# Designs tried in a protein design chat: miniprotein binders against q9h3h3. Part 97

Target 1, 235 residues: q9h3h3
Amino acid sequence: EDGFTAEHLAAEAMAADMDPWLVFDARTTPATELDAWLAKYPPSQVTRYGDPGSPNSEPVGWIAVYGQGYSPNSGDVQGLQAAWEALQTSGRPITPGTLRQLAITHHVLSGKWLMHLAPGFKLDHAWAGIARAVVEGQLQVAKVSPRAKEGGRQVICVYTDDFTDRLGVLEADSAIRAAGIKCLLTYKPDVYTYLGIYRANRWHLCPTLYESRFQLGGSARGSRVLDRANNVELT
Key: E = the ipSAE of ESMFold2; O = the ipSAE of OpenDDE; V2 = 0.75 times the mean of E and O plus 0.25 times the DockQ between their complexes.

## First folded at step 9 (miniprotein)

Design h86
Fold by ESMFold2-Fast, scan of step 9:
Structure h86 (fold): chain B 235 residues (1-235), chain A 81 residues (1-81)
Amino acid sequence: as target 1 above (235 residues)
Amino acid sequence: SETIEVTVTEETSPEEVAEEIVKALEEGAEKVRLTAYGREAIERALEAIIEVAKRLGVYRITVTIEEEDGKRKYIITISLE
């Protein structure tokens, strides 16, 4: 039944992307308005489909903050799909390295750090910290899911421009930690999203490239970042 | 043609599209490609895919997402593995 679960999760994600977003855009809105916007739209209270008791009466797919320098670029997704179809029929091994090369060739380079938190004060506090880091220029862009009707954990996504730029990925992790975030973080490249849904991932690929765990170490505090593809620490 | 093309609109029945996909693959088509433009059409395409998944034991689904005139366009390719 893994195929049905994957299908349902993909359908929910697509619906969220298509529904309206609540956006604080620092490219056009003064930073001084952020605190009022965060107070108006705490993610623990914004409902996915609208509720008379919530801040929103209409559906909301995502709550997002765009940094002053944010410039979206999805790359050549059409070319990526064509190359992927060709590769699926080839005798070449399909590995994280092969997918990385496809992504580079077609400039589909964005990725994101993900954190999952229960609805409540801790989620709202974490989101506020991330949003401030975005508006202050320490992160480029972030979004958080609204509260689902059936309940459950909400997700904060913090994007980087290039998943192959390890320094940029690590700098984003450091900024997230500096904002007071202590939970587990996983990093996923958007190329996996564009390549599709698998009943069973027949390539047995882990879509998580990096994992960050908060740790206290001697006189220094920070996170330990693991490259999941190669099982090596990048700390 | 190894690929069967299907356009999904806001008027399209998800059940009829699911039946068309299953029949094409059972009759030997290599893949079926759905094109859906705009929110309502995409939602109908997704409903059809969920129904196809219930009926096929082995499958692969690939989605390409594009933006045209401020709306999302999904190109969804379904094949047997």
Scores: ipSAE 0.000, ipTM 0.138, lowest interface PAE 20.8, mean pLDDT 78

Design h87
Fold by ESMFold2-Fast, scan of step 9:
Structure h87 (fold): chain B 235 residues (1-235), chain A 82 residues (1-82)
Amino acid sequence: as target 1 above (235 residues)
Amino acid sequence: SETIEVTVTEETSPEEVAEEIVKALEEGAEKVRLTAYGREAIERALEAIAIVAKRLGRKVRITVTIEEEDGKVKYIITISLE
């Protein structure tokens, strides 16, 4: 039952990745065009499968912003998937340590901070802040899901190059907070996404590595970051 | 350091672990992290925590994370003063 749910979530993620994306690419587009692009494609109005009443008539899988320095490196995803099938067939235990080693071996190191917000002004405002931070160089790349037909919360994903680089993960969190984001953030390595590790996974693994909570502290820091597996503060 | 690491096995004395935890906390450590593999080691870690609470005369906050590693149930127990 947990397996079915995780497979369903993985299938939905794959479908979104395969459908067309709306992309603002700062590597080829002047930063001065960002505000007009954000006004044209607010995520609360962009529909997943297209609608005559929305900005899009055709399906949209993701709305994304690429920074000027963005250089995608997905690693050897094909080798990762082959090794994963072999691991499952071997009957050997599947653990966070085993998944981390598979990710390192196949150089599948990217990860992302996730925030979930209801469709509306607050989502659109949060996305605009993140998009500006990407175009200004404080973040490397981000994407946001379109509005689902049945409704529900949308997700903003802010990527980092290496989930094993704690400092890089913390720097991204700081930049998100500096952009005005105050909601709960969780961090998920892309290896978990590729392998279908979600909340209801059959291996009972925690689907995220880090959690960030907004907190007005004694210093200028706007958040506390927790290592979910060890419940250790990183800040 | 802010966090002290201790590994507990089925051969580890709860009294010895408790002494290490008490010493670390009294010397200013914010947290002590115990890693225990399997039922026997977990029971020994819990016994050590109970001894620590008694010796310090104050409540101890514990956070327990359960993982699997190399076919064994792994417990990561983080201890701090309440």
Scores: ipSAE 0.000, ipTM 0.082, lowest interface PAE 22.2, mean pLDDT 77

Design h88
Fold by ESMFold2-Fast, scan of step 9:
Structure h88 (fold): chain B 235 residues (1-235), chain A 82 residues (1-82)
Amino acid sequence: as target 1 above (235 residues)
Amino acid sequence: SETIEVTVTEETSPEEVAEEIVKALEEGAEKVRLTAYGPRAIERALEAIIEVAKRLGRKIRITVTIEEEDGKVKYIITISVE
């Protein structure tokens, strides 16, 4: 049954990536238009497959905001997948360090902070804050899932260019907190997504590299960040 | 050419794509590259790949590259025989 669930999650992710996206692209659209766009497409109301009662009549895979400096670079995913196959066939241990090295070698460096929120005003408010931070240049790019048919939690993904750049990952966390976000954040490198490494995986790897928890009492940073692999606090 | 290119759309028949892939591989192509835009095109491509594996009776190696073009995701699926 775990195998069925993993296949289902992979199929859902592929379908969402390939359906049309609703995009605010700050490279070509004035920042003054953002508030109207956010009001037109609140993520709690945009439905995954479209319906007459939502802002969309057609399927929407993701709702995204691209920053002015956004330049997509997925690296050499084909080379990564070939090297992954070779690694599995070699019998060498599959460890976080080995995956990190594969990612570096093939330039598959992007990663993302994830937050999961129930549909509603808190989700829409959080997304608006993130979108403004992207358009203002404090974050590079972000996306949020539309509302699923069954009405489960939605996810906001805030991307960074390089998961090995700890300072850059921490700067993104600070910008998320400065945008008013107080919920738990987890950070996942895209290499784990490309290789199909989810929470329940054959190699018993934790797909989360970092966790961020909001801190009220006198932290200038506004959060505590934990390195999950080494069990070390970074802030 | 050692690599054959095939574009898959939402209107493409999986059976027709499968036949084209099988023919290319049987005629000595090292790789077949499928380009698909959108979820229905990917569904068509995946159904075709399953059919190819059944017809060839051997394991097929696939690699997937994801590219983004102006708010749309493009999947490039490269197929070779093991």
Scores: ipSAE 0.000, ipTM 0.081, lowest interface PAE 24.7, mean pLDDT 78

Design h89
Fold by ESMFold2-Fast, scan of step 9:
Structure h89 (fold): chain B 235 residues (1-235), chain A 82 residues (1-82)
Amino acid sequence: as target 1 above (235 residues)
Amino acid sequence: SETIEVTVTEETSPEEVAEEIVKALEEGAEKVRLTAYGREAIERALEAIIEVAKRLGVDVRITVTIETEDGKRKYIITVSLE
């Protein structure tokens, strides 16, 4: 079938993580420089592979903002992989709870709120709001994809340190809403990404833990958050 | 059970990586773990895996794990016959 073609497409997606990033690092750069940086690199104009007529002439994988207190920690991903292999050969059921426990045991705890927006003013405005929230300390770190050659939606990822800390995940949602974001948000733990678990998988696992929808006047936080696994509203 | 580690770079020959994988699996290794850094290395790793499947005449199982190193991603691709 088309397995080999899919692998070549996957290589392009993976390469984005490894290609150069445009980074505003609040740990080393004064916050007063953020507005100029955002004006120089609006995500709707930054091209994935470079264009002499755009803000970048060279490839850009991601556009990112690191907060003042940002300290990256991926945990023990090798140990996670070994335990995942052992679980698959054990005959034990593979469930969300089992994956959660593997993630905790190996300290692979990060996760992210995702939003997908079409290239244009609304994307650039949303990213600017998120970037300011990161630099001001309401969020820890975020990134946005550059514009692909063929167009299509771009993604903003807003990371949290611990997907098992529900209050922390909800606090990040509140900060995103306070930044003026009104679109649909979905939350995915990085453990699913690290193990290559996607929407269609043999264990029927949903890699999305939470969904957030904006509501005027309904919630003090400005959103309704749904626990996808239990189909329970949290706000 | 044995896991063989192979690092793939932008200078690594996909044919040489394929030879290493085939040899390891034929000698009884349970799996081969490829670590790739950067676009060209990742594509070379995937091309090597395609060549392994052709040489062995069977489908191979691939698992991909992503690690973060200084805020950037590195890819670990594990190949087995299962």
Scores: ipSAE 0.000, ipTM 0.199, lowest interface PAE 15.9, mean pLDDT 80

Design h90 (at its last look DockQ between E and O 0.01; V2 from the best seeds 0.00; counts 0 for: pae O 12.1 > 1.5, placed apart)
Fold by OpenDDE base, look of step 17:
Structure h90 (fold): chain B 235 residues (1-235), chain A 82 residues (1-82)
Amino acid sequence: as target 1 above (235 residues)
Amino acid sequence: SETIEVTVTEETSPEEVAEEIVKALEEGAEKVRLTAYGREAIERALEAIIEVAKRLGRKVRITVTIETEDGKKKYIITISLE
């Protein structure tokens, strides 16, 4: 994807975080209501700005599902940003290791598996599978972008609590695959988003740490996960 | 409600853009609209927005719209105080 597309998607994602969310919270809502909620708000039909005839009349930033074990913890994002500015001013080299250390120091450790799908039945079906996995406790939290006016691909984000916990990242991949998802997955730490590090950034940092490819008849996990930083297969 | 317009160019630093936005919002602007043409301008606008949120220490509402003008992608970013 063109670096422009990646920056655009990042800008839209940041903007969307500020608009109202459609949320199914499994902590407060019975799991038996999930199917009705999914039918009411299919991601392919929910529009970003509440277009006439859409299920939503008001702007929607994200559609999200919170699991029973979900606890929002963003860490010290302000401290992270201040440290990042100081680092840039220092003229010291910036490496993936530097960012990892900043993230650890400020407890900004969340990350997400990302999948991009065209609007339609396949997207809605994929989202339903992910939402069920979240409500059943196999995943902690997920969100999907609403349909844009210009169309294009929608993104599903499946979060993990710690991008440095390789096992947790791999377990989430397995749960996504078990939900029937077969597309390419990329894993991105949130620290890269908070620091404005997107594809083709001036520091030449790759914001994607892992890639997962579905394999027919392969390992028990049904996917091959690649560590992009080290170019090593983890599965 | 007064909307202040800021144009972001390839030569404008994110810090300068952020300063203008913060100033406008502090002076009572209801909305600030950033217009960015091309990839570099968009990157700078995004960096500026991050800086604005940081400087204000409060949540800002951001709306991003994409338009095509003269075959170039135009990004319109509207910032307001929640």
Scores: ipSAE 0.000, ipTM 0.214, lowest interface PAE 12.1, mean pLDDT 84
Fold by ESMFold2, look of step 17:
Structure h90 (fold): chain B 235 residues (1-235), chain A 82 residues (1-82)
Amino acid sequence: as target 1 above (235 residues)
Amino acid sequence: SETIEVTVTEETSPEEVAEEIVKALEEGAEKVRLTAYGREAIERALEAIIEVAKRLGRKVRITVTIETEDGKKKYIITISLE
């Protein structure tokens, strides 16, 4: 968690979502083409706006890989947002449990593991590992931000389809670690993103449900995952 | 006893299991091992573990092993304190 504001996230997400995406779709593209695609579009070199010398000549909002099992379903986001406004005027306490119930009621259940990396070999290598895991069926969907004009850290998002399915979220963490990822991972349900709830929000809600840290040594799992809300750690 | 064994089924009360686990750990058990067959039972086991952490006000560590038995997933969860 680096304190990314809700206003900045909403503006960035809308602009990026409206621009073209570079997509490798395993549902329609043979797996043997993945390595060439990764070499053509390394995230450290694909620029947000198509700078000179970039592999892309046009703006790119996201670089994405869709797995064979990818089935897009954002749920009832409009109903979720309306219910959220009603809840805020109701006087009822706003808690993580309340957010969970809103997400369930409106079927907005997706979430994502996030990792932030500086541009360069480590980012490109991490992305390649994640992309291969998606194409091999170990993960469903992932995306990575392109190189920003200001040259700051980029983000890899690895999606899961149901943040309330604790085992499914933890299996995704394991698959990410098996791809050789050693950096800090944080998990954020999409419900928080759609409602504009960030780390320093008015409600003192923590949008990060899980924190995964790489663990060297004899752990069979390869990571230590802390459930931040419930103080349970999986080793 | 260093390890206490508990079986969780799809009809098990998570609150009752949590109470049993908390008592065992407070009485000095080093570990509690839960066995759950199938998805419904594991959901109840995880609910119980969250309640244990809440009641103890302490970090709870778990390790999960998954086996297949007669077409069902068998979850073995070992619970200890930090």
Scores: ipSAE 0.227, ipTM 0.722, lowest interface PAE 3.7, mean pLDDT 85
Fold by ESMFold2-Fast, scan of step 9:
Structure h90 (fold): chain B 235 residues (1-235), chain A 82 residues (1-82)
Amino acid sequence: as target 1 above (235 residues)
Amino acid sequence: SETIEVTVTEETSPEEVAEEIVKALEEGAEKVRLTAYGREAIERALEAIIEVAKRLGRKVRITVTIETEDGKKKYIITISLE
């Protein structure tokens, strides 16, 4: 948003990650329980810090669904951050390619498709579709932010394990579209998040690698995907 | 209409395919059609397409059709300029 600094965004993200999460874990919970869980915790009603009338009395940082095959791996974030400091000091060019190599070296490979939606039926419906796709095995893991303030948009994050696997990223987009999602999607590697690189950074890096737009008819994939870094559009 | 056909394998150089695509488009081909079998060949085809966009300095549009042939995914990738 206007007025937010990278420091403000980082602080909010850290607080959400540290607070408790509401998790449907398909590795240990039968898929038949998903619909009841979704009805109990619609993201438009779950409040960030708890509130009378919300499903939660305690703070909630994220609402998440883990797929049956989900295996979390954040890589070596500490090593990544140390190498980033060294790179900045070295005088070597800071480009998307050098960040990609840093991420590969330190196994910080995860990334995510993001969608931002206003609180309400469309958000809850979109999240339910994503959650079902995760539990059914078409996606690996996803989370959605709770309702932090009236009128503020919430974010759904759909993760892939390797942002350098272009086919995997594109397959996740197709699965999101197959789940009925029609809004704009953007794809961002977690390496940018760990390094605090957001829009308007001093290196003029674009942390968004892909944009996906819903396409009515004519596309086998269900979407038009622009590779922002390389200026290639897939239909 | 003029369509140039190119087959991409796991041993194909993305840079060489990119040069062939750039040449065809600059010489007036309406589209270039790539056929790639299996995940390795498909990734090389995508690398070549990215290189084409860089060399032309402009947006490249691709349409991808996925078919299964003898248990392997066959990608038919049609490339054109915006």
Scores: ipSAE 0.165, ipTM 0.673, lowest interface PAE 4.6, mean pLDDT 85
ESMFold2 (binder alone), look of step 17: mean pLDDT 82; pTM 0.768

Design h91
Fold by ESMFold2-Fast, scan of step 9:
Structure h91 (fold): chain B 235 residues (1-235), chain A 82 residues (1-82)
Amino acid sequence: as target 1 above (235 residues)
Amino acid sequence: SETIEVTVTEETSPEEVAEEIVKALEEGAEKVRLTAYGREAIERAIEAIIIVVKRLGRKFRITVTIEEEDGKVKYIITISLE
């Protein structure tokens, strides 16, 4: 029964990616301007389709911060999608391993840590922390969804270059925790997004590869990171 | 044919696109391929897909292919029943 929701999520995600983005680009904008930009565009107040009294009069798909070292590489998405159609008709099993291999072959390697928060002060505070970490160089790229009309949860996405680079994925998790984030984080490779692997997909795949839970106690602030695909706790 | 082609523009009604998609799928088309140039056309295509999903109440496979033609970005949205 979740299939209907999964299709709506995919359609809404495509629309958001195609609408205008509000971007702070640290490659061309001085870091000293970030705090003013964050005050102007708090994600709890930026509306998805524009609204009187919001910071935006026109639709906004995403609010994003690009780090100084940001160099986007989407890989061969066309080749990925063609190979995916061939795979579906081939009778080969569709597993995390098969999708990983498809992603590697077509160089579609980026992925993201996801956190879902209700609109309000805590969301805006979390986003400000993430944005500062991006501009200061601890993270590469991040974006946050604008406020939907019905006021549902908003998502912060923190990107890494290569989902197969375990060290890079873990370093991003550490930087997110250092920014004061304590909620559940899940990691999704962009290949899953391009191929429509959402909750309740027809292949019964977990839509995330890694999960991070905040740890209470210990001498260092840290988290437990689980590799969901291989069911292994990362050290 | 196995695939029905639909061009979506900034003037195209989402309701009209939805009607074309529903008719094609109900008449046995394997796929419906929407071609859209620019953000406004793409938004209309997505709105049409949402209308179709609500009307048919069935699972769909939706894929997006991005092509470049003469320096412009062309979006191709392919819809099929699962």
Scores: ipSAE 0.000, ipTM 0.150, lowest interface PAE 19.3, mean pLDDT 77

Design h92
Fold by ESMFold2-Fast, scan of step 9:
Structure h92 (fold): chain B 235 residues (1-235), chain A 82 residues (1-82)
Amino acid sequence: as target 1 above (235 residues)
Amino acid sequence: SETIEVTVTEETSPEEVAEEIVKALEEGAEKVRLTAYGREAIERALLAIIIVAERLGRKFRITVTIEEEDGKVKYIITISLE
């Protein structure tokens, strides 16, 4: 049973969301300023709680890039959480279909491609590629975690607006690959994050809907995408 | 002379990595190179190699280069047929 781990991850996510973010907002900032901003705030050097030796002296929850067309819509997260509590109390089966229905009902549709990378050059290079793709309009929005004091891997999250729109999810994967990313990607709807459902959970739900692997023997733009829920290869 | 590159993370399925390694080698790839950073990723890469050893009916060799990157151990594992 890994309930403690799931609760800890949910608490950390909430704290990061509540702390200040470093944001490059392409809706209000010229694209020509991106390279200087990336040089000022490389994710491998930005510390979670601030440090005199880092680019930030104050806590930073996330480093984010908003695309020119980005329009935030989290849906009704409070309604989702209330409905989830009622569902658990009802004794009804909790399945992927039930969660999908709750997400649709409460308009909590966003999801994200995740990549986990060690602090260092490869992380900063990957983030720069993703950030440029966002500013150039190939992706909508992305964020990367700051560096923890102990080190550990950092996560880049590349968002899509509707996890039920498979074509949109696959288009984002293609754009990530076109940016030069070759590592494993996993896709998680935000509904699972808001409900605190992680890899180990009592309902045996897989929070990962899709897995994208760089195509073996292929070009940097190639990928194989697996639908984890149905065990079907899509590409 | 083709080398196939695979990144292994803490989210990577060892079973699926093993399937792709066996497939690549059977299809004539010269080498398959796994990169795994940190304990959890390295454990998954090693589990994949155990599965390859169980499935592949031929002798193969592995070469491991161990690097330190940002205070963590990084394994670069190269797999080839004998």
Scores: ipSAE 0.000, ipTM 0.106, lowest interface PAE 21.4, mean pLDDT 80

Design h93
Fold by ESMFold2-Fast, scan of step 9:
Structure h93 (fold): chain B 235 residues (1-235), chain A 82 residues (1-82)
Amino acid sequence: as target 1 above (235 residues)
Amino acid sequence: SETIEVTVTEETSPEEVAEEIVKALEEGAEKVRLTAYGREAIQRALRAIMIVAKRLGRKFRITVTIEEEDGKVKYIITISLE
């Protein structure tokens, strides 16, 4: 049923990574310029394929903010993909554990907190908060999708260096919440993205490792983080 | 001013497409346009582009147009040097 949707999502994600990005790079640009940049490129108005009436006339794959200390490390993605193909043809079990080992072996360790928001003020406000946290050093790097022609939800991705480092993942969640974000967050290792494994996959793998919900009521206001694999609350 | 057209199918070698792209750009083609229809063809086209990225010692631009035809996704990928 979801074959076309899964194929379409994988292909579109790769196209977005290959198309030009709008980047605020705090390594080379003064922090004082961030507010003007955010006003010029609100994600609810930046169009995926360009429009003379939008901030961009040409395609934009992602809108991103790089922190001052950001040092990209994608690992050996090609070695990962070759090992994945070998695993599939070997007949050995494909499990979360085997994917984790492939990721470690090939140093493909990054992951991301994801939030999905409808185009509009709430999206732009959330993105501005995340972007400021990146420039101020509480987060390393983040990106947000441009507006699709279909008008669906947009995604904000907030990256961490190592999905196996629970404390680092939790620290990023805390920083996102400190920026005023209260919506549902889900955490996905990039290894799943590079291998094209989404929610509907033939191996029945859950690419979501953690889930974060914000609790408003009672004496326990704050973030509740769940380890999805072990069904254990971490906070 | 020359644009080289390449059709990628489910039987096309990503390595051979990458060699064709690199050769065309090195021989002075302004653009190389890949057309890939359906999942397997798109995956092969994208793998070819990843190989090109490792081989070219200079910046290049990729523009992707995504169309739907007969229930399948069609990628039209235009590659040019910066």
Scores: ipSAE 0.000, ipTM 0.193, lowest interface PAE 13.8, mean pLDDT 80

Design h94
Fold by ESMFold2-Fast, scan of step 9:
Structure h94 (fold): chain B 235 residues (1-235), chain A 82 residues (1-82)
Amino acid sequence: as target 1 above (235 residues)
Amino acid sequence: SETIEVTVTEETSPEEVAEEIVKALEEGAEKVRLTAYGREAIERALEAIIIVAKRLGYDIRITVTIEEEDGKVKYIITISLE
């Protein structure tokens, strides 16, 4: 977002999705191999476009861990995009409710908790905790960005299958906190990503639905979750 | 060091100081120590702390100490999580 337009962000995201991924798939790989895999591919050292001095000589778009029960369902993304084009030309209001209905109609329901961390041991430690939670069945799937040439923060994405299922979104937050994560988290439905809607969009839509803050000495949950749209605390 | 040092002046942006504090604490610094000379600088430091408190859910501990250096009074504000 900082220093990039929506078009640049969308192009970067598409390129990462198209490039090869480094995947630990718990559906086909024994959990005992995870620690060795994490040691081989720490996200602070894996480079976006490859480097002979890094773990990868070829481009890597994402580093991902799939849980034992992970079953990908992207919904009808093409139908969603076609409906979005029609909506833009229809004269109908473009609101959070309209986008939510579009997402439901086309079954594009996944969303993700995001955390942004600088390259280094704290990022690698956070990713290891998330990856273990995924392999142990407390989270379904997660990915982390590789290190970009220009530097900057890397992002860890922890997915849930249905952004309209508030309980499921909150359960994922609890599992992230239980994994030792203490930084600020934000939750974004994938429908906003597929439509190229970021912070500075012409429709003035906020793509972030929830924020989670770590709470020291607080509840058993370990966090305070805010519903951004309604300005209501959920925990 | 476990403590990050920041100097606040009468021209310092509270928003920039708040970003530096949040970044340091989120990246695992034990404490951030702000040094402010004079009323205008202390007011800017306090505004930065308000921004930090809102961003971190008010789960911060703040201590203030006063030191004298070469006849000049300075305020030291230490911020940590808890």
Scores: ipSAE 0.000, ipTM 0.132, lowest interface PAE 18.5, mean pLDDT 80

